# Designs tried in a protein design chat: VH-VL binders against o60147. Part 112

Target 1, 175 residues: o60147
Amino acid sequence: MLEKNKYLYIFRHIQTNQVLLSQGNVLKKTALFQLPYPLQKPVAPNGMRPAKLRKDHWVPLLKVEFPNESMFQSVFMQLLNYRKYRSVQPLTSDLLKLPIPVRRRKIMRQEVPNTIADLADILNKEKFPENSVRLQLSDKSDSEYADWPPSVQIDSEEIKLSRGFREKTTVDEAR
Below, E stands for the ipSAE of ESMFold2; O stands for the ipSAE of OpenDDE; V2 stands for 0.75 times the mean of E and O plus 0.25 times the DockQ between their complexes.

## First folded at step 6 (VH-VL)

Design i10 (framework fv_lerdelimumab)
Fold by ESMFold2-Fast, scan of step 6:
Structure i10 (fold): chain C 175 residues (1-175), chain A 120 residues (1-120), chain B 109 residues (1-109)
Amino acid sequence: as target 1 above (175 residues)
Amino acid sequence: EVQLVESGGGVVQPGRSLRLSCAASGFTFSSYGMHWVRQAPGKGLEWVAVISESGSNKYYADSVKGRFTISRDNSKNTLYLQMDSLRAEDTAVYYCAREPYDSSGFYDYWGQGTLVTVSS
Amino acid sequence: SSELTQDPAVSVALGQTVRITCQGDSLRSYYASWYQQKPGQAPVLVIYGENNRPSGIPDRFSGSSSGNTASLTITGAQAEDEADYYCNSRDSSGNHLVVFGGGTKLTVL
């Protein structure tokens, strides 16, 4: 009998701060479909899709361990839905006062705070058991982007970054 | 935990003014766009106005443009709607509503509403 | 100005399935969200972004969309589902940001 997946990995782009979600600790090229306009040039709204997946430019942001596959699937799908609806052009945001290039850069930089806030929002709405969800971050200060429910336990150990994705992203530095 | 509480409704004569307030709690108010939505007695929901996170960007429905002013005070976690030159057709329950993220086009939390009656 | 059209009333027998529809040009570009409103109460979000349920909303509620039409389906209607249902969507027509449907009164027989 195989163990079902209960881990969510979130990656961020070193230069743009854009975010990608993954069900494993290795980022796949298909993850680019999470970004706006994956297969075409932007028409509207923001046009911030990278040309290709450059694995050395993506680093782990955080790892989430759920008690079971059902909880993982629920949270993962909700995060994908938040991402989908955030891809539209701002209509009310203060960002509309900025020139288009500056506006795009600020929107991209907000993906990390937004993703963390969305994750916390989902976990606050769900009635998960106390200390049942484990968060492990690459930079613990990123946990400050949100208020976490009692169901969340933040790991004291940070994710160990591997240089590049040629081998594998791990919690140790084996080569 | 998230709560929105409207106040300021009442009975006013046509042509007069009224100011509505919406007190927010349980979330970082300054991070969210806020909307006013109204509902005439026995009728449907109608969007009225929106204000951005800092208050620098505002939009209004054509029916209230030039008469209503939306504003906010992030230090007090309070949203306002200044209603000038009131008309009988402005009679409605006024709800404040939170946009969960910029440009989402839907509201995850609503206040209980405050009734404004414009009559002679 | 864009409009979203809903039938004013629909009825369903207890335990049966009912479908409430919302139609408009904005639905070709944007997903509909749905609110339930009971007399004297504020609207409650039941479906957003086509088919996502907020925490606490029963799984009998689901949404779908095709072309210029969005639908809210209640599978196995309960007495407590008797309410007015409103759809809404983003609207880039003119100066409108958001548009609501006229509402559908659901009666559970």
Scores: ipSAE 0.012, ipTM 0.550, lowest interface PAE 8.4, mean pLDDT 80

Design i11 (framework fv_lerdelimumab)
Fold by ESMFold2-Fast, scan of step 6:
Structure i11 (fold): chain C 175 residues (1-175), chain A 120 residues (1-120), chain B 109 residues (1-109)
Amino acid sequence: as target 1 above (175 residues)
Amino acid sequence: EVQLVESGGGVVQPGRSLRLSCAASGFTFSSYGMHWVRQAPGKGLEWVAVIWYSGSNKYYADSVKGRFTISRDNSKNTLYLQMDSLRAEDTAVYYCAREPYDSSGFYDYWGQGTLVTVSS
Amino acid sequence: SSELTQDPAVSVALGQTVRITCQGDSLRSYYASWYQQKPGQAPVLVIYGENNRPSGIPDRFSGSSSGNTASLTITGAQAEDEADYYCNSRDSSGNHLVVFGGGTKLTVL
């Protein structure tokens, strides 16, 4: 249904600055499959341990309300494609000279500004009606990472999460 | 340069309150989780409390739950620790520490510490 | 709740190599970081992650990890290395975010 799919929530990891996208106000463990780098040390020589969902380590970065499902789907799909595009780009020579843990940390630190810039770029390319898209940011200064189109109205209201997200702190493997 | 400067320590009687401050400069304070870590005289380091960048998530060591309150003012680049119902075992040097965005859970910068002495 | 165990004291002769160890279940999942603390001073980060040195830390300091154990190695110990050394790691339980080892007092003979 339209009403079910008009909200986009973006969460950030408090330690790594990694970003997760959600179609609802509840962050599910399956969202961890979006991460290019697992948060845990390697378990096997040829692989990394699956990331664990610690809900207390993820906080809302922003919430976007769209006027309808078609606009939501368009923006959400484009944002996922931008993230995929970034993950396959060649690393700069500067990054390649860094040890792997330092390199990963530097890349992860840029996910918040990159995601905000990507979202703004998508919204600037789409010609949505004036004030039709509502943006709420947990930290208003993060709006400064991009120039926003006339279609975007920035809200001062706090982002509200479901009770289950906050009350259940879990450490669980993504599968 | 990154700097953290603690203040507010002193001598206080058991059962009283004290508020510590940590003034941060040289970085975007609002983007970092901040911690309080203490060290009793001649003892090791003990984690006390953490506050996430947004101020919404706060966690405390069991020894201080219900008595201490961590808070922050991102507009003033300042971290606080409100200490109520102080006990002799709270006597320690209190450090504020910055946790980088790294997933390892370590502190890249520490303040110089402020001494809290709880005595009669 | 997680616990990190360190030997309380270790000695090394000037110019020799010493290894300080840290053990705990959280080290199977997360890297240890190491701090040097001299009397009356704040802790100073000397190793973070697996084996990364902050700017200004001498290259005689190195880190390693295997299984549930992390080690700090000082190759060619100097008099100024005499200090307390603490490891810490991310907590794998739900009780708190960060856990510290009990500390190791290094004496340079």
Scores: ipSAE 0.000, ipTM 0.456, lowest interface PAE 14.1, mean pLDDT 78

Design i12 (framework fv_lerdelimumab; at its last look DockQ between E and O 0.07; V2 from the best seeds 0.00; counts 0 for: pae E 13.0 > 2, placed apart)
Fold by ESMFold2, look of step 7:
Structure i12 (fold): chain C 175 residues (1-175), chain A 120 residues (1-120), chain B 109 residues (1-109)
Amino acid sequence: as target 1 above (175 residues)
Amino acid sequence: EVQLVESGGGVVQPGRSLRLSCAASGFTFSSYGMHWVRQAPGKGLEWVAVISYEGSNKYYADSVKGRFTISRDNSKNTLYLQMDSLRAEDTAVYYCAREPYDSSGFYDYWGQGTLVTVSS
Amino acid sequence: SSELTQDPAVSVALGQTVRITCQGDSLRSYYASWYQQKPGQAPVLVIYGENNRPSGIPDRFSGSSSGNTASLTITGAQAEDEADYYCNSRDSSGNHLVVFGGGTKLTVL
């Protein structure tokens, strides 16, 4: 039986630092569609989205528990919109002077901090009840990329899984 | 000034081959991915093929896969489309188009096109 | 093989505002780009990303998106805006494929 989803799972690529958003604790092949053809920058190795999902290359970044599915869906779609907006902004002249491989590396290295900042910005603008959103990170120092609203309770325990999230396996298993 | 000039179009019989060229000038050709896009008379735009800036990654629309080959010569600033086993439905104006950034998926400059007519 | 759907024709009175729509599942993750094509001419890029105009495109052209839909808006339409308009994006069903919408003929009345 499928459950109503109120969890956001975010993964990081171990080599490129690209980010994938997921409704489930394991990535589905369709998550790769979040890696667009960038309008002004590549976001995948060699300027391409990988042909297949290699689950051993994606590790947990963070997990968020929302009060309900509606709030999850709203935040999830807003995060996708922030990523689209950022991907189409003009590159700075300094970035454009760089060789394409160097430029790609610099841009991809920003995805983790940018995604965390985007999440916090959305949560600060949404009026969620105090302590209603539970955030768990794989590296607690990553919380320093943003200022969090009172609605967010940051879990003191880091995610200690070498691959995937093991708290829930039935959500999004069939997609 | 960025300029793309297609050539090599003409009238050809079904089953024959034709090679299109696209001469590029006014930019560093070897830094840009290139595409072919075609338009049958009175019809819409149809993507045909893409080649990466270094030439190693090539992709084709299903309608041309196995019959058309995209290639480039970065030393000559030239993009090519080799069209084999031509069919009447390949009749179109063929445009070359430049991506502004690697894997951008949109085209900031287009050539004026070259007409290919496949008929007896 | 994600399809991008456009209405085949749209009309606008001179000086009025018009919206041309492009729909497809890929547009949830990728932006559409927009091209203007006048008879006998090559397409010209008008809008890319959410709302970026290439140099030489008037500021009456703007873009937006929501969900699976992208829109091209022309505010204060001029006679010279009469043309075919195409969107493009990627095909979410395969790697590295590009798809175009079927085109929208804009008539300025």
Scores: ipSAE 0.000, ipTM 0.515, lowest interface PAE 13.0, mean pLDDT 82
Fold by OpenDDE, look of step 7:
Structure i12 (fold): chain C 175 residues (1-175), chain A 120 residues (1-120), chain B 109 residues (1-109)
Amino acid sequence: as target 1 above (175 residues)
Amino acid sequence: EVQLVESGGGVVQPGRSLRLSCAASGFTFSSYGMHWVRQAPGKGLEWVAVISYEGSNKYYADSVKGRFTISRDNSKNTLYLQMDSLRAEDTAVYYCAREPYDSSGFYDYWGQGTLVTVSS
Amino acid sequence: SSELTQDPAVSVALGQTVRITCQGDSLRSYYASWYQQKPGQAPVLVIYGENNRPSGIPDRFSGSSSGNTASLTITGAQAEDEADYYCNSRDSSGNHLVVFGGGTKLTVL
């Protein structure tokens, strides 16, 4: 069970491309709190949190294996902090010129690349040992959103899409 | 108040063309995806087409693909449906509907519809 | 294209509870929305995004989902609830496509 704490899963919403961080291959209900909740009662997208977690609407974006739980926790917390930081930053003048619905859509579309970029930035700063962090992506092209440090080894195999969780593979079972 | 008003419906012969319009008001038209949905007399709702808020992306139901063209003029707050090569089965009330969130798949506002009758 | 199926007709006694169900593969991936349509009128959104009610919709309307199904529940049916009800969702067969259920005629007895 302790080994599960070495794995970071990032999920994306099938419709909105919002992202959720997960400690493990199955999304917890509490993960939904990572998303902003609007004053009004609508559903995602537009930077909003759905009323309920529909696990079947989320698919894995990427999986990261860390050398140990401590490193995982450090990166996980930093990712949350980066997201929080971004959410409280003033919007650019260009964004402010856009109608609210358009603005929200634009911001939402950047969530995936921003998250990937954040991850790379954090890992670059952490200076982990070479090839000590294993990264697997559902779409290999997503790796192009960032420059990865030598500590990151990118798997050649893509993650198979699953709803709400990443099914165990033979490789996962061996770890 | 959000309003959608369809127009352009009427009686046409098979093979002819007709252009429908949907006038939008009470909201920022250019910020929303718009859809056409039709309903044959005594039948259910059928999705017809969608156009993105900018007008760059268009998608159609298989039943109308190649014959119908959805478009919009954001400067006029108007949605259009060009219907070519009309068939009897195209007879329906045509509704324009607003999609409040991109790719949300639901409609929060509908027009009252305009009737298109295709008959020989 | 994906299909959504509904029972063509259901009935409910006044003040009782009724559930209208929509079934289809697309519902495994996408939210369902529900619309009420009365004769000679345009459809009206009553439920969207699992269980969200637009402003003006009574709280007796609720939504739920399970697997490849979505349901609209009316708890304490009123006479004015007699109408046709349609579900819809995104179509899993293509980008930005939408599919509707066949509709359910609700009779309030």
Scores: ipSAE 0.005, ipTM 0.563, lowest interface PAE 11.6, mean pLDDT 86
Fold by ESMFold2-Fast, scan of step 6:
Structure i12 (fold): chain C 175 residues (1-175), chain A 120 residues (1-120), chain B 109 residues (1-109)
Amino acid sequence: as target 1 above (175 residues)
Amino acid sequence: EVQLVESGGGVVQPGRSLRLSCAASGFTFSSYGMHWVRQAPGKGLEWVAVISYEGSNKYYADSVKGRFTISRDNSKNTLYLQMDSLRAEDTAVYYCAREPYDSSGFYDYWGQGTLVTVSS
Amino acid sequence: SSELTQDPAVSVALGQTVRITCQGDSLRSYYASWYQQKPGQAPVLVIYGENNRPSGIPDRFSGSSSGNTASLTITGAQAEDEADYYCNSRDSSGNHLVVFGGGTKLTVL
């Protein structure tokens, strides 16, 4: 009987604002499959060498500490379902009227506010004990994208990352 | 109105090369990602390759990596698949297919397909 | 080989309801889309993103998803629905961006 993981880490791309979810403080290359097209090419132009996950392009957006693994799994799975739902919805008429490059940038930039709003929505639907969920944000102003339930404590302490934040193994490379 | 027309299929011996083309019309070709999907005789659909709308990002199925090259010419509204070192298991009808949105994971339009037979 | 599992064949009587299923771990993260393919023809998209129908697809076609399973339901099957049906989804953990099911042959009796 081991209680393994009760932390959710969310990362954002420094230029595109795209979001990756992680079950730990190590962002694995397999997380790139959450994106429509991985930002990194899986093979070099002149060879079959896999691209490396670029640590300097991804920064922590937020970290959530849950009371236990069961609550973490519930929220994590619901976030995946929200992202799944968003990925297949028809584009709005407003987005369709934009030039394609502008439309793509706007959609990608919306991933941060959308993910934060989705997280808050899930936490508002759940009836967790008061002050039982600890939310750490790299930028506290990002908390303004949603209204948070009384179960959530927000703080601005630095998010600690593993020395192995960059990709580690072949298994982590999704091959 | 949207049309995708494949060509270039035929009978070819193992180890040789073949280039497939897909002519697009009825939409702004340069705005859409394009895929190649194949189907071996009596078998199911198998994803082969994708190319992004501008042509800079390309991905391949493991079975064809290093042998096939996807490319496009947006000025000619044409998608290509260069197939090198062909094997008997590459025998299939090859379809070009359009994704309606960037990596939506599904295809709204397909071409009629072009048959590639690799045999001696 | 396909990453999604489908039964190879299913039969339904004219006017009755049939459900075709698709199973795979990627369906926990992504919705399935469904294609109809008749002999000698290209596949035609019939359902995408949970339960969306493209223009021109009859109301009798619907989709659903639960856990690692997706289903295509044809309510009141017609003779013209006899075809092969394929599911597909995005691949969350493998090298393939897109994966397909092995296909299900529907026979309308």
Scores: ipSAE 0.215, ipTM 0.698, lowest interface PAE 4.2, mean pLDDT 83
ESMFold2 (binder alone), look of step 7: mean pLDDT 92; pTM 0.938

Design i13 (framework fv_lerdelimumab)
Fold by ESMFold2-Fast, scan of step 6:
Structure i13 (fold): chain C 175 residues (1-175), chain A 120 residues (1-120), chain B 109 residues (1-109)
Amino acid sequence: as target 1 above (175 residues)
Amino acid sequence: EVQLVESGGGVVQPGRSLRLSCAASGFTFSSYGMHWVRQAPGKGLEWVAVISYSGDNKYYADSVKGRFTISRDNSKNTLYLQMDSLRAEDTAVYYCAREPYDSSGFYDYWGQGTLVTVSS
Amino acid sequence: SSELTQDPAVSVALGQTVRITCQGDSLRSYYASWYQQKPGQAPVLVIYGENNRPSGIPDRFSGSSSGNTASLTITGAQAEDEADYYCNSRDSSGNHLVVFGGGTKLTVL
């Protein structure tokens, strides 16, 4: 079954700055397959306990609203392709000269600026209608990692980190 | 010059154990993830196991999980595969292979392979 | 039961172009890499990621991908290109497995 979506939810890890992409406002455990560096060690020599998703360790970075599912699918697929491309490129000589723990931290911390730059590049290549794509950030200064096209409207309100991406429903408000 | 040299293969009866070694040279072994990949005679390539650069993270193919153990000794530049409860279906040439980047999922260098034959 | 599917055999005339295809859901999330294997020899990486060549690999080898498919193209096939070709990729199931295609035997006529 195809899932209809107009929203892209982007999360960042509070300690490592690694980024996870989600089509829903709540991270699924399978999102951890996006990470090149596992967050926990194996429990047993002949087996490994599956990594647990610590939802409290992931905070909103960016929410993107598209006018329709078609535009969302196009941008989301391209963003995944940019991330795939980055993952297989040779490391620069400067990075290769660093001790492994320092190199890993530097690579991980760059995921936020890289993701924002990739998103902006995709949106600049696509010629969407003026103000048709809405961006809402948890920290508006992160928008400075890129130049945005006229199709993008940046929301003046930041995402409340305490609430995450979860919208209150009529049911939730009645509780 | 990067070199990977496998050893420890041979003929072994079903239900017994065998340990393979892969001696690495020409690069900083402790900086790279390492894999074991096998190929049954006349058949295709099958991934067996991976170990991270530090030895902290290990993953196995379902067909060998619980029977095989991957390990490494970074002080000796050596990768190991301990194979327990061997079956006829484990008969293959076993290659060690280097992963150029963490979780890249491809291999820039392969060893020559070592043949394991499980037969009564 | 591999998640990556390749045709078992393909033929090409000397000097002509051939495309070897790899198909699977994991290719929506990860690029395929390609290996050449000649009888009695270890596999040799010819393309990694989408379209990167290791040093020493001729520029007649190229890669591409679209959706759930990846392709290895040999432009102007030579006799020495006759070999088995394997694609591989990461498994998207969240357990970080690696998967290989079944292999394609290329015959140069």
Scores: ipSAE 0.006, ipTM 0.519, lowest interface PAE 9.5, mean pLDDT 81

Design i14 (framework fv_lerdelimumab)
Fold by ESMFold2-Fast, scan of step 6:
Structure i14 (fold): chain C 175 residues (1-175), chain A 120 residues (1-120), chain B 109 residues (1-109)
Amino acid sequence: as target 1 above (175 residues)
Amino acid sequence: EVQLVESGGGVVQPGRSLRLSCAASGFTFSSYGMHWVRQAPGKGLEWVAVISYSGSDKYYADSVKGRFTISRDNSKNTLYLQMDSLRAEDTAVYYCAREPYDSSGFYDYWGQGTLVTVSS
Amino acid sequence: SSELTQDPAVSVALGQTVRITCQGDSLRSYYASWYQQKPGQAPVLVIYGENNRPSGIPDRFSGSSSGNTASLTITGAQAEDEADYYCNSRDSSGNHLVVFGGGTKLTVL
């Protein structure tokens, strides 16, 4: 249940390292719109099945607590825009030399460092008060992907995994 | 210079078959995903099918699933569309188009198109 | 059917600015690309992503997006810009499934 939209939850895929952003502690099916690559293989020989949301395949990466809803909304929207921007940038010549499966794997693995760097970039641009933004990570070493502004305080306590993140849901099972 | 040239269009009766070809030149064909996009006379663009760079992955629009088969021959730099069980609503100009890289979602080069008319 | 909606027609006076819009839920997650199509010719990519122009496309063409809406702007329209304009985006279910807008016919007066 979402209180005031003051929390940004970021999840990572356990196998691909792809990242999903959420306004609450529960992933919604529409979060799949953030992904450039399908999560599931085609199930029909002559066609394609829509991507599925399997909540048990996503674990918390980090949680950000903002002092108010407007700051949350600003950062959340900017982070979504960063992700859209990355999806349409030309690929480097080095990536283009790789077979498509290898290329996708390399790009997906970089989503965690990229998302953390993007978050830090946004927070460095914003003029938030000192120690006003609380960052809690599942693995504190992930904080090393970026230089954080004075507005950010990193919680010493890591996020504990919740059984709620293992709910099995198919976005398109009525198809 | 990148070029895509379609051929194989023509007039065909409903229920019959037609094979389209797209000859590619000016780039490393085997490195790119290829699409077929069609346009009915006086109508908009409609996506038809895609094939991965290696030919291993193929996807089709619901309107053509089970009737159309996309394929490629990387040694000949040629893309194909085998159209079976043709219907009047398949009447369109068929374009082949190059996806500049996977996950891009757009086409940087298009062929000139080849007209397929399905009528009795 | 296309999940992206465009107005069927728009007009602009020579030398003036025109904005062509494209609306759909996929645009919340993906940027639109834009194609110009003249009668009897193949589509030509004019904008990809938010505001990237392929080589050879005049700088009067620009793109923008906000929410579920994408826009193609032509600043200082020329007679040769008269054409049909199509937006496209990736389908939310996959990066290989593509959807197109219905097209907008631009008339330069």
Scores: ipSAE 0.000, ipTM 0.493, lowest interface PAE 13.3, mean pLDDT 79

Design i15 (framework fv_lerdelimumab)
Fold by ESMFold2-Fast, scan of step 6:
Structure i15 (fold): chain C 175 residues (1-175), chain A 120 residues (1-120), chain B 109 residues (1-109)
Amino acid sequence: as target 1 above (175 residues)
Amino acid sequence: EVQLVESGGGVVQPGRSLRLSCAASGFTFSSYGMHWVRQAPGKGLEWVAVISYSGSNEYYADSVKGRFTISRDNSKNTLYLQMDSLRAEDTAVYYCAREPYDSSGFYDYWGQGTLVTVSS
Amino acid sequence: SSELTQDPAVSVALGQTVRITCQGDSLRSYYASWYQQKPGQAPVLVIYGENNRPSGIPDRFSGSSSGNTASLTITGAQAEDEADYYCNSRDSSGNHLVVFGGGTKLTVL
């Protein structure tokens, strides 16, 4: 018998604004494979792991509570698919005009608004019951990147977490 | 026109070293991640190593880690693969290949390949 | 080992449709790309991403994916399509960042 998760956590990098998706409030090292090849210098010159996961460099962007694990899994997989789809789209003419380092920084910074827009798009398509999905953000102004459906209830309280601290859920504690 | 030209292949005895080069032309070399991919005679393609556009980050397949070193010289538009402690199972045609996007994991251009034969 | 699985051989009659498949867990997270390789030549990219063809690749080549499976379809196979076809994808397991399928030899009859 496996207990399934009802919570989706989305993290942002404090410097690059790159986004990592997680099925729990704790980032696993395998989440680094959602990123391009490493952002930091290699640990060893004769061989390299994926960039070292420094949990203190990743802060919660938002968390979503679903009424059941089926809805959670559906939305999580669709977010991964949206991210996958974005990775192979042609660059816009505006981005191609920018110097390479500036272009890369703009692409990375857009991951936050893009992920929020993708989440809202998925929730709008699925037409879940009214007020069935609870959204809590670290910065409520980030909710303005999208129009939310009636199924979403935005928590009036922001996530209050310091760097390096991660909230535990009852589902995460069971694992 | 984009061109990638490998060189440095040859016959070498087990335990010896060999250095491969890949000369790039027709594009801004310093803007692209580069890979080495090999193919043993009559076998399939096997990923070997990658280096980021700036040369700051490298990754290796487990089979070559600790023995091979990927490097690049952006001023010379050249990619390198230093191969140490060579084994019979390293016998293959070695291709250099270009990523069109950072960490895309696919290659829009390949070199012609250079044959490395490790035998006594 | 975390690799992509392809059937080693397939045949198709001239002008008919053939489908080559690629299977692996990495395909749940990343798109497959497809390469054509003719004897004595380097691989040539024929499909990348959802269903994108590089400039110069005939429109008879198309790609699709679902779950852990990706497919390359050639509609109206021509004699010049006879080649080995390899799929590849990014890998999120272990130290192998890129994995290839074992290749499928296509014979056009």
Scores: ipSAE 0.012, ipTM 0.598, lowest interface PAE 8.1, mean pLDDT 81

